# VHH binders against o75319: the designs that were tried, part 47

Target 1, 181 residues: o75319
Amino acid sequence: GNHIPERWKDYLPVGQRMPGTRFIAFKVPLQKSFEKKLAPEECFSPLDLFNKIREQNEELGLIIDLTYTQRYYKPEDLPETVPYLKIFTVGHQVPDDETIFKFKHAVNGFLKENKDNDKLIGVHCTHGLNRTGYLICRYLIDVEGVRPDDAIELFNRCRGHCLERQNYIEDLQNGPIRKNW
Short names: E, the ipSAE of ESMFold2; O, the ipSAE of OpenDDE; V2, 0.75 times the mean of E and O plus 0.25 times the DockQ between their complexes.

## First folded at step 3 (VHH)

Design s11 (framework vhh_4orz_3)
Fold by ESMFold2-Fast, scan of step 3:
Structure s11 (fold): chain B 181 residues (1-181), chain A 121 residues (1-121)
Amino acid sequence: as target 1 above (181 residues)
Amino acid sequence: EVQLVESGGGLVQAGGSLRLFCAASGRTFSSYAMAWLRQAPGKRREWVALITSGGKTDYADSVKDRFTISRDNAKNTVSLQMNSLKPEDTAIYFCAAKPGYTYFSTYYDYWGQGTQVTVSS
């Protein structure tokens, strides 16, 4: 349907690129059919996403969509030059190891294919916060060896909103490192 | 493999400038991301600046607008221009390298031995 996701308006559309990484996080873009329910300053379409990233002097090279739906926008709403990857991720629960593996594999593959440029990996769920922040932080901790509290602080600062789900935070801080994924 | 050797450290007065160099030997380092990290007495190593294989730069907030990292792939060198130095910048500065497919890492494949920078008030 064309119903705006709960609390979607409460979050900044796009964060800043996380310094020292290729990651940028944002909330789900909404296709034109949703705009009748939004004030002009609340609109955040796929086009708006690319405009906001360009305004930061950045360029997207990959979008990873973690939502458990396809109703908000279609891949066809994105420029043909930007790859789109869907990883259906259920909210509320810590993502399973298969989901974590898929995310890490996609990120590593992108980075290896993009050694000679500075293009970004855009990651979003509905709000660009809990599932998005978990998977980005999990990558930084497990693959890049970042201390959990530092990864969380970096994400929170750059996203402009703090991770909300305590079970996600607990897993990042005290859960097992999935180094074999 | 690659070996890294830092130079250019020394004693400088607050407000002064210093330029550090890191020379790489072994394999061509043009595919590596290069970073500068520092360690003050009794503190953990902290990241200062990074330059990717593609030439994009990032800086820690504490040094932003004062320090500039650059690389010369023909000479296999990376440099750190440090301006408006503060006593708080006193540390051993390390050059570090990682394959250029990632920007950030606290885990670097290669490290230099470090060069001492002392900023007097």
Scores: ipSAE 0.137, ipTM 0.527, lowest interface PAE 4.4, mean pLDDT 87

Design s12 (framework vhh_4orz_3)
Fold by OpenDDE, second read of step 4:
Structure s12 (fold): chain B 181 residues (1-181), chain A 121 residues (1-121)
Amino acid sequence: as target 1 above (181 residues)
Amino acid sequence: EVQLVESGGGLVQAGGSLRLFCAASGRTFSSYAMAWLRQAPGKRREWVALITSGGKTDYADSVKDRFTISRDNAKNTVSLQMNSLKPEDTAIYFCAAKPDYTYFSTHYDYWGQGTQVTVSS
């Protein structure tokens, strides 16, 4: 159905580019069918996403969708020029190694193909916070060698919200490095 | 510099129709996406319709199936056929232009002065 996700309104629609990275996190945009259930100022559609990105003088080069549903918007709602990747990621639990690998692979592929530009990797789950934050931080830690606390702090600051799930935080801080290939 | 001039606005009864026109000056009309936006008193300006340089159209849900945007590149004009008008369609309607690659941008390079559309109940 077209019910608004719980607490979806509580989160900033779009974060800021993470300095030193190509990542930007945002909450799931909702297709037009959801608008009738939202106040105008609460609306955040795929169109709104791109508008907000532009306002930051940035450009999306890839969207990674981590939601475990397809009900929120359609890839067809996105510009054809921006590739869309779906990685079904179960909520509330630490993503499995396969999911982590898929994410890393996608990011690395993008970076390889986009060396000549400064386009961003947009990542979102439902709220663009926990799953999103975990996978971005996992990448920074495992691939870029960033200190876990630094990665988490950077993400939280740029997203405008802090990771909420202790299991994610614990795994990032003390969990094993996952394979990169 | 491109100038945009709207025409065709006026007073119409609910259920009626109007056709708005926008004439563009300059040589680069064919490279721009053209849009209609509207602003009602006390409300935010809202996007109504867009047509790319290639003729692809898009509409706000509120006007879908009632409004039709079209363009004539030979005449440097864009039009908005408005059917089944409702009182809530009352607004100042603006013609605006932007590059095709800024399809999702809220920024337009050029704006008309606007034309008043009033739909009476």
Scores: ipSAE 0.000, ipTM 0.210, lowest interface PAE 14.8, mean pLDDT 92
Fold by ESMFold2-Fast, scan of step 3:
Structure s12 (fold): chain B 181 residues (1-181), chain A 121 residues (1-121)
Amino acid sequence: as target 1 above (181 residues)
Amino acid sequence: EVQLVESGGGLVQAGGSLRLFCAASGRTFSSYAMAWLRQAPGKRREWVALITSGGKTDYADSVKDRFTISRDNAKNTVSLQMNSLKPEDTAIYFCAAKPDYTYFSTHYDYWGQGTQVTVSS
């Protein structure tokens, strides 16, 4: 379908880089075919994503796409120099250990390969909020030893929107550390 | 950026063997996962085999026990040894690459031009 995702217009397109990390979060970019349903100021294509990142004096080195669909944009719409990782993640439920492992593996590998630059890991789901925020915070807690409330606060501040799903927040605050990376 | 060039394709009789090669040029072949995909006439591309930078391999069910993927990081090459070939293996075979840390993604960042494999009955 060519329908705009529910509440997609309610969210800021791109957050700020999370200080002390290589993460930046954003909502799903929409390819050109969606623009007929959007005002010019509402457009957020893959090109718009890279323009907004550049406007912040940042550069993407990896995109992690957590949506459960391929309909919003094609990887071919991205610059050839930026690797694309698709991790199909179902909304509403806390991501399973396999999904968490894939995310951690990709982040750790990117950081190891990019230790000589300052390129960012861009992470998005549909709104760039719940699945995105969960996996980024889970990484910071489990791998980097950040306190759960500090990780959540950092994500919320930099994304410009607060994590909404209580089950995700509860798992981050009270769930076990997963040593699967 | 990585450039990929395939070779070794050709015509072979059913039951025969072929070895495909993919020569890679670019900054960091040794940190890339390498794959072979194929496209038969009138069909969508299908994944055949993958090898990670560390040498872990995976294969499509249709080619398990017949095909072997390997790599030589010193020569920046990946190869596909194809044994017990069947007419159903007739396809254009593409070499593809992605960073190793994204090896489980179905998307590949770099592609070769393809090499034709024809298996006659």
Scores: ipSAE 0.255, ipTM 0.655, lowest interface PAE 3.5, mean pLDDT 90

Design s13 (framework vhh_4orz_3)
Fold by ESMFold2-Fast, scan of step 3:
Structure s13 (fold): chain B 181 residues (1-181), chain A 121 residues (1-121)
Amino acid sequence: as target 1 above (181 residues)
Amino acid sequence: EVQLVESGGGLVQAGGSLRLFCAASGRTFSSYAMAWLRQAPGKRREWVALITSGGKTDYADSVKDRFTISRDNAKNTVSLQMNSLKPEDTAIYFCAAKPEYTYFSTHYDYWGQGTQVTVSS
């Protein structure tokens, strides 16, 4: 089971840092076993991820993996210096309150422990778009007080692709603020 | 070079006590949450206890009120005091570490090799 995720090639590997935040979004890196199914210019391994982040003069301090699988790469494929957090998040449905709380807790804790540096929180799902964009925007809206339309626009611009799932967009724009955690 | 080394395991009678120790190397461990997990023969690895760098603790229901996790940040050690031991506590006990802010994650960055605890009936 080394099938390339459907539509994975349609998305930019990694976006730009979201200005005013510590977030950067990207699509799932694929371990070397997938490279035989990819042209050289299509490869995006864990190593490629770190090279692309470095090319932007940025440094990752945390990776939050929102996929519901571990088939694409293993935590041990990442540098030992970068913490890895797995939050199993089912695609298609809006993440539940427990998932939202786990994400917020991880982000708040990272920011508290990394006040003296500029390291980034890297967030990805399969395409680095819907689950990733939802949770980042949810954090900005609920914790930072950003207007929903501004959070979505900022994510879309920096990721280089627009959030696609209407139910996610609807929840961000009109859903309740998640406070009790 | 990151290593966790467990000690203190052994054979004990039901109702007895044991204290496990985990010695950690590396300067980043003071920022890590430390945990104990166990694996009985033929069973999946089971989480037992966790302590954050700030001292907040959490326990599995099966060991609540019997086990106490503690740490000494100056010595990079974590301990598990096990009281009122039951035959069901027989397992290999592993020390593991993860960043404090990944408290809810089941992924651990560093693992020890384990220490055997056997509780006779």
Scores: ipSAE 0.014, ipTM 0.384, lowest interface PAE 7.0, mean pLDDT 88

Design s14 (framework vhh_4orz_3)
Fold by ESMFold2-Fast, scan of step 3:
Structure s14 (fold): chain B 181 residues (1-181), chain A 121 residues (1-121)
Amino acid sequence: as target 1 above (181 residues)
Amino acid sequence: EVQLVESGGGLVQAGGSLRLFCAASGRTFSDYAMAWLRQAPGKRREWVALITSGGKTDYADSVKDRFTISRDNAKNTVSLQMNSLKPEDTAIYFCAAKPGYTYFSTHYDYWGQGTQVTVSS
C-alpha cells in the first residue's frame, strides 16, 4: 500500500528561509491517502506545507520536486497559483551535470520573473536534506560565489538537519565548479 | 548601472552606535539588491546584511539583532544602523549592489570604496 518514506518522520517538515536567498527546504508532503499511517501531529500534506510557510510570514512562488517518484502527492494537490517543476533526481548519487543545469536554469528563470517580489523557491526531495541540500548549495557555490563550507553551514542551520551523505559533502567542498549557469 | 559612495564611518567606543549611509547613482536603483560587507585587516571579506529590491532583509548571525539595514528608493540610499558595537566589528564596511534577482554573493556587480569603522574597547 501507501508506505510512508523510510525515516520521513525523523525530519522537521519545513526549514527556515535561508537568509540572503530565496530558498526554503522541506521534506516531501504526503497526500491524504497516507494519513491512515500517521498520527495527527505527524501529518504533513500539501496544505500543511503552505500553512507552515505562511506561519513564517513567507510565500511560495515555485516548488521544485527532486523525488524520483510521483507517488507522494500530485501537482494538482498544490494551489493553482504556485508553479511546480519536477526534476527526477536519483538518490545516493551526486546529481549529474544535466540535473544541476536544469536546477540552475529553473532558479535563474524564477528569480528574473520575480525580481519585484520576495516569493520563495521551495525545494524538496524525500527528506528535504541530501539531494535538496546538494542542489541548493551547488547553486550558491557555482552561481552566487558562496564558499562551500559557508553554503553547507547555512543550509544545515536553516533546514535544522545536517547533510548526511559524505559523497555529496565531498563534491561540494572539493569538486569542480560547474560553470553551466 | 550603479555607482556607490559610503559615508558615516568613524571611531566609536564599545557599546556605542554608528549609522552608515550608501548613496547610489543610477536610473535603476530600485531594481537592485543592496548589501553591506566588511573586511577586517588580514581577513576575508564577510557579508553582513542584505536588503532586496522588495524590501526583505537578511543578516549574518554575528550582527543579527544589533544591525538594521534599510533603503530609501526616493533618495537612492541604503543605510546600516549599527548598535551595541563590539571591538570585533572593526572593519572597512563596503556597500555593494547586484540585480535584484541574484542573491547572497561575494560577486556583486557594483562596489563602493568602503568606509572605516573602528570600535575601541
Scores: ipSAE 0.160, ipTM 0.560, lowest interface PAE 4.7, mean pLDDT 88

Design s15 (framework vhh_4orz_3)
Fold by ESMFold2-Fast, scan of step 3:
Structure s15 (fold): chain B 181 residues (1-181), chain A 121 residues (1-121)
Amino acid sequence: as target 1 above (181 residues)
Amino acid sequence: EVQLVESGGGLVQAGGSLRLFCAASGRTFSSYAMAWLRQAPGKRREWVALITYGGKTDYADSVKDRFTISRDNAKNTVSLQMNSLKPEDTAIYFCAAKPGYTYFSTHYDYWGQGTQVTVSS
C-alpha cells in the first residue's frame, strides 16, 4: 500500500545522536512512491535520511528496522555499505524478551566490529518513538547501567519527542533488568 | 595495559576555572576512548565527558558549554578544562579508558585514582 502512516507527518524525521552513545533515532523513511502524497518539505526518503545524518557530521554504520511491515521502503533503497537488520516488532505491547535479546545482540555485535570508528546505529519504527525509544532505553539500562529516568530523558531530548506509551515507560522504570543476550 | 594518573584538582571559588590532566602509560593510548567521570560524597559516580579515537567529544548536559575535553596522543594525555565552576561540581574526578564502544557504560577497562575538585560558596 501507498498510505502514509497515521501521524507520521507529526514527527521530526531524524533526531540528534544521543550523547554518550552510538544511537540515533528517526521515523520510517518512505520510498519514492509515497512522495505523490507529500509536499516537498514533508518528504523523507532513504536518501533524505543519509543526507540529514551527514548534515550532523555523523555516519550510519547499521540500520535496525523495528516496523512490522516492509511496505515503506526496501533494503535495496539503502547504500550497500550500510548493514540493515529487520526485527519484526508489534506495536502497543512491550517487546518480549526474544525481541529485546535480538536487539541487544545486534547492538553488541556492531560495537565490537566498529570499535575503531564513530559510526552510528540508526534505529526506527514507524514514528521512531515508542518501540524505538523502548529498545534503546532498555539497552542503556540493562547493558550500560544507565538509570531508567536518565535514559528516558536522554532519548526524549535527542529524539525531540517524548515516549508516549505509559506501559513502555512503566516497564523501563520498574521492570526487571533482562540479562539474557 | 594502561595506567592512568590524574592531576590538576584543587579548591576554587564559584565562577572560577580549573584544568585537569590525565597521564596515560602502558599500551598505546591513542587506541582508547578516554572519559572523565565524577563522584560527589554519598552519590553515585556520574559520567562527565568523553573523547573518542576520532576526536569526537560528548558531554553531560550539566557541564555542556562549560567543560572542554581534549587529548594529546603524542604526550599520552587527556585534559578537562572546567570553566564557570559551580558548588555542585564539587567531586572526585576520575579519568577512565575504554575501547571505542558505547560511551554510557559504567564498565571502563582502566581507571585513575581520582583528583579532588572543591568549589566553594
Scores: ipSAE 0.245, ipTM 0.618, lowest interface PAE 3.7, mean pLDDT 87
Fold by OpenDDE, second read of step 4:
Order: structure tokens, then C-alpha cells, then sequence
Structure s15 (fold): chain B 181 residues (1-181), chain A 121 residues (1-121)
């Protein structure tokens, strides 16, 4: 169906590039069929995503979709030049090691192949906040060696919203490091 | 390939100043963002400062207003002016290069061998 996700309107469509990283987080864009249920100013389509990224003088090089559904938009709605990766990620629970590994692998692969540019890795779940924030922070902590509180602060500031799930925050702060390869 | 060589490290008293230099080989220096990172004994390597190929600068909170990063494209050098030094600034300081803008250590293309900075209390 084309039901608007709960609280979807409450979140900024697109965050800011995380300084020093290639990450940018955003809420899920919605395909045209959802527009009937939205005010014009509330609409956020795949096209709108790219427009907003462009307005920030940035370019997307990869989209990682962490939603656990395919109903929001189609990969075909994206430019062919931007790779799309789906990592089905269950909400509200800390992602399992396999999910974390998939995310890390994707990011590392992108960075390896995009050393000569400054294109961004766009990451989103439904709200572009909790699952998105966890995995980005998990990467920064495990792979980049960033202190957990610094990673969380950086993400929150750039996304314009703070991670909300305590289990995510607790795992980031005190949980074990996950394998990187 | 780019070779990076740090210099300017040494022993300094707390409150003192030190200027580090990094000399880059090659002819494509201007195409790289340059960064300083440091690693204290028993601690992880941490990002200190960055300067993009366009001259945009950024700093870790711990060094803001005390450290200044600059680059000279004509001389293929990047420098780090360190003022109001603290014992906590004691570390091996590394110069690193990468195309684009990045804070973190794992994705830099080139690294120097590091220079020791020791700040006594």
C-alpha cells in the first residue's frame, strides 16, 4: 500500500554531509503514488532527494536502503548512474552481525572504487534516523576507530535529529566491536 | 605515488608552540586534501586537522583555536601550527593525503612516518 509511514513528516528530508565522511542520511523518499496523501511541501520523492543533494553542492554515489519493505519507491526511480543497494534491516532491534557486515562491506567497496571523487553514500531507513544512525555510527566506531559518543554526536548534528532508540545507543556505547571482514 | 615526510616535532613545555611540516613528493599535491592525525601512547589514532585542496579547513574540537593547518601548493607542503600546547597533545603526529574531504584515518591514500611531539608539564 501507499500508507505514509508513521511520523515520517516529522523528520527533515535530508541531513547534511557528515564532515570528514562520505555519509549523508535522509528519510525514505516516497514514490509518486504517495503524493496524493501529502501536501505539496511535504512531498519527498526520489527526484526531490537528488535535487536537495544538489542544492548542497553534493553528489550521491551510492544509496543504501535499510528499510524492510519495497513499497516506498523503486530502484528504477533512481538515476541509472547511482547504484542502489538494499539491505533489509529489521526495525527497533540492533542489527545482527550479518547486517552490520553487509553494510560495512558495501561502504568499504564504495570507498575503494571511489577514491578519485567525493561522491556521497546516501543511507536511509524509514526515518533515516535510528537504523541509519546505528549502522553509520557502527561503521565509524568499528572501522574508523571513532569514539562512540563522538560518532553519535556527529550523526545527530548532521541529521538534524538525535538517535532515539536506547538499545541502539547502548550498543554503540558499550557493545562489542563487530567484525569488519 | 606520493611520499610524505613530516618534520618539526620535538620537546616543548606546556603553553609553548611548535610548527610541524609535511613535504609531499610528486606534482599533484594540489589535488589532495591534507590532514594531520596523531596517536598517543596506548591510544587510537585520532584526527586533528584537515585542509582541502581548495583551502577549506577543519579541526578536532580538542585543538580548535590552538592549532592551525595551512598548505603551500607551490612548495608541496602542509603545516600545522600548534599553540598553547598541553601534555595531552603528546603524540606521534602523522601527515596524510587523500582526494576529497575526510576526517578519518582508514581511507587516506598516503601516510607519512610520523614525527614525535612531546609536551612536558
Amino acid sequence: as target 1 above (181 residues)
Amino acid sequence: EVQLVESGGGLVQAGGSLRLFCAASGRTFSSYAMAWLRQAPGKRREWVALITYGGKTDYADSVKDRFTISRDNAKNTVSLQMNSLKPEDTAIYFCAAKPGYTYFSTHYDYWGQGTQVTVSS
Scores: ipSAE 0.015, ipTM 0.300, lowest interface PAE 7.7, mean pLDDT 91

Design s16 (framework vhh_4orz_3)
Fold by ESMFold2-Fast, scan of step 3:
Structure s16 (fold): chain B 181 residues (1-181), chain A 121 residues (1-121)
Amino acid sequence: as target 1 above (181 residues)
Amino acid sequence: EVQLVESGGGLVQAGGSLRLFCAASGRTFSSYAMAWLRQAPGKRREWVALITSGGRTDYADSVKDRFTISRDNAKNTVSLQMNSLKPEDTAIYFCAAKPGYTYFSTHYDYWGQGTQVTVSS
């Protein structure tokens, strides 16, 4: 249905690009049919997403959608020039190694194909926080060698909201490096 | 296999400017992302600025709008223009390099020996 996700209004629509990376995190855009349930200043459609990215003088080159649903918007709601990748993830549990590998593979492939431009990888789940923050931080720790606390702090600052799920934070800080790249 | 040598460090008064240089020798420079990191006494190394093989630049928030990184592929050189220097910028500055397609990291393949920058109040 057209019900707004729980707590969706509590989060900033789009964070800032994470310096030193190609990542930008945001909450799930809501297609036009949701707008009757939102004040004008609360609207965050796919079009609004791209407008906000342009306002930061940035350009999206890939969207990775981590939600377990297609009800909020469809790939057809996005510009044809921006690739869309769906990685189904369940909230509450730490993403499994297969999901982590898929995310790393997509990011590395994008970076290799886009080494000569400045385009960003946009990552979102429902709130653009827990699953999104986990996978971005996991990439930074495992692939880029960033210290876990530094990765988490960078994500929190740029997203404008702190990772909330303690099991995700615990895995990032003390879990094994996933070497399947 | 790349050798990196920094130069341009020194003593400067707060509010002043310095330009650091990093000369790379060895294999092809143009395919590498180049970074500047710094380490103050008793502190961990922190990332300052980055320029990718494609020319994209990024800066730590603490130096944004004050520092500018640039590269000259013909001369195998990367430079860091440092303006409006503060006492907190006092550190040994290191040049570092890695393959250009993944670039945010404290884990670089090649490092210089560092050049001292001291900013007096």
Scores: ipSAE 0.077, ipTM 0.497, lowest interface PAE 5.2, mean pLDDT 87

Design s17 (framework vhh_4orz_3; at its last look DockQ between E and O 0.04; V2 from the best seeds 0.00; counts 0 for: pae E 17.4 > 2, placed apart)
Fold by ESMFold2, look of step 5:
Structure s17 (fold): chain B 181 residues (1-181), chain A 121 residues (1-121)
Amino acid sequence: as target 1 above (181 residues)
Amino acid sequence: EVQLVESGGGLVQAGGSLRLFCAASGRTFSSYAMAWLRQAPGKRREWVALITSGGKTDYADSVKDRFTISRDNAKNTVSLQMNSLKPEDTAIYFCAARPGYTYFSTHYDYWGQGTQVTVSS
């Protein structure tokens, strides 16, 4: 149904652009039907997302949706000029190599196509924290060569919330670097 | 043939300083963003610093306030001043170039061969 995801109200809607990257993270926007159970200041719709990005003087060029459901908003309600990609990502488990590869492929394709602008890749899961933080950090570590602790610190600071799931943190810090190919 | 050639690597004691240079030939890089990356033995290549065609700079957190990237478009060169060096900075350092004005693309069109930096305790 139209129930608010657990703990969703506890998180800032949209983070800040991560300096030196094209990433910005946010929690899942909720279509208008969810607003019946929200105070006006708690609302965060797809329209609100784009307004908040504009308020930061930024522009989205891709949205990567990591949720395992389509109930929160419809991709068709997004501006036609902003590509949308769903990567079904199981929660609670470290994402498998296929999921990581899909994410890397999508980011690399975006960067090639958008090399002449400064548009951002928006990434979200339900809370915009654990799955989102894991895949962004995995990309920075594996593809950009960022040290794990530096990637995690950058994500935490720019999202405004720290990564919470210990198995994700341990895999980023101590797990193997994944093949990009 | 287009080349990026690094120089200035060597052995230095912890706390010391070193300056790396990257000389470009075969084309002008004034419209490119230039970067330094590094790779320690058995580890993955990591980004260190970037300078845009317009001179805006950015740094990895691990080197911020210790390293300074700069460029000279007239000489088609980029440099990396490395201060307060630590054993953890030991790596092969690569110069790289990507087109455009946008920061931190993963698609570098040109790479140097690398120069070794070794920081002893």
Scores: ipSAE 0.000, ipTM 0.119, lowest interface PAE 17.4, mean pLDDT 85
Fold by ESMFold2-Fast, scan of step 3:
Structure s17 (fold): chain B 181 residues (1-181), chain A 121 residues (1-121)
Amino acid sequence: as target 1 above (181 residues)
Amino acid sequence: EVQLVESGGGLVQAGGSLRLFCAASGRTFSSYAMAWLRQAPGKRREWVALITSGGKTDYADSVKDRFTISRDNAKNTVSLQMNSLKPEDTAIYFCAARPGYTYFSTHYDYWGQGTQVTVSS
């Protein structure tokens, strides 16, 4: 069906670009069929996403979709010029090493191919918070050498919502560095 | 490989200004993200400012609205204009470079030797 995800309305649609990075986080866009269940001011379609990014004077170069479903929108709902990558992640569990590796590989590949522009990597799960924040912070800690507390604080400020899952926070602060190279 | 040389450091009174320069040699400068980091005695290095190959700038909250980073690709230089300096800005300032996309990370491919900035009260 076209049921709105639980708590989806509680979250800001799009955060700010994380200063010093190419990352921007947002909640899952909802295709047209969901709009019957939303007031006009609550709508956040794929088109609305790109309009909000443009309003920040930013441009998306890649979308990484971390949801474990394809019911919310289709890649065909996105501009043809923006690459889309699906990484199926289960909510509530810390992403496994294979998932972390796939995320890091996609980010590194994008950055290598986009050295001569300022295009952003858009990352979302259902709420654009826990899985999204975990993988972005994991990248910053493992690849960029950022202190865990600094990465989490930066994500929280820019997303406009704090990471909620204590197991994710504990893994970021105290877990091993995943040496995917 | 690329070499980075900083200049422009010195002693200045609180409220004063300094302009730091970083000259790059070796590779095509225009494709590099360039950053300034600083390290005070007994403290870890902290990121201060960044300018990407595309010209986008970012600043640490501690220096926002006081410092301005800019680049001149024709001269292979990046500069940091430092206004309204405070005693807590006292540090060795390092120019750092990485191809293309590096931002506030301390993991840069190329580093200068640093230039001392001392702000007296």
Scores: ipSAE 0.215, ipTM 0.588, lowest interface PAE 3.4, mean pLDDT 87
Fold by OpenDDE, second read of step 4:
Structure s17 (fold): chain B 181 residues (1-181), chain A 121 residues (1-121)
Amino acid sequence: as target 1 above (181 residues)
Amino acid sequence: EVQLVESGGGLVQAGGSLRLFCAASGRTFSSYAMAWLRQAPGKRREWVALITSGGKTDYADSVKDRFTISRDNAKNTVSLQMNSLKPEDTAIYFCAARPGYTYFSTHYDYWGQGTQVTVSS
């Protein structure tokens, strides 16, 4: 249905670009049908997403949607110029190797095709925090060679919220490296 | 702001070895990706080696298996062990740092003044 996700209002709609990366994290935008259940200032639609990104003097080049549902918004709600990728990712669990690989592959593909610009990879799950943070950090750690604590700190700072799930944090800090190809 | 100071350069015979050092100021060294670049006379500056904050390394093809980049976070230093040196390795070697988190960046925010490496035939 059109119920607002739990605690969705508690999170900043859009984070900041992660310095040295092309990543920006945000919470899931909600299509118009959800607006009747929100105060005007709480509304965050696909259109609002792009407006907020523009306000940061940035541009989205790709949206990776990690939610495990399609009820929040439709790809048709996005500009045609911005590719949309759905990676169904189960919440609360450390993403499996296939999910991690899909994410890495998508990011690498984007970077390869967008060397001539500075467009961002927008990543979101429901809250744009745990699944989003894990996969971004997993990429930074496995592919970019970033120290786990630095990756986590960077994400937390830029998202404006800290990763909450201990299993995610533990896996990032002490878990094995996943396949990059 | 980060200050970088290179050392260890000098004259060496072909086939010889040399170890360069770069000392970084500040307490956030462990968060920086570090690199060595070099510039030979009349040539463009070229990337030589990189080590990420997590210790992942990469090398230019021209120096692979001969050069080794390493870092000591406790001492805020990055080093470049250069073995089997060739006259073609003659250049000013620069240490560079980037606070951002990137593996394949060709741009760095902080640079040392460079140290001269000369390999005689």
Scores: ipSAE 0.148, ipTM 0.608, lowest interface PAE 2.6, mean pLDDT 92
ESMFold2 (binder alone), look of step 5: mean pLDDT 82; pTM 0.843
OpenDDE, look of step 5: ipSAE 0.022; ipTM 0.410

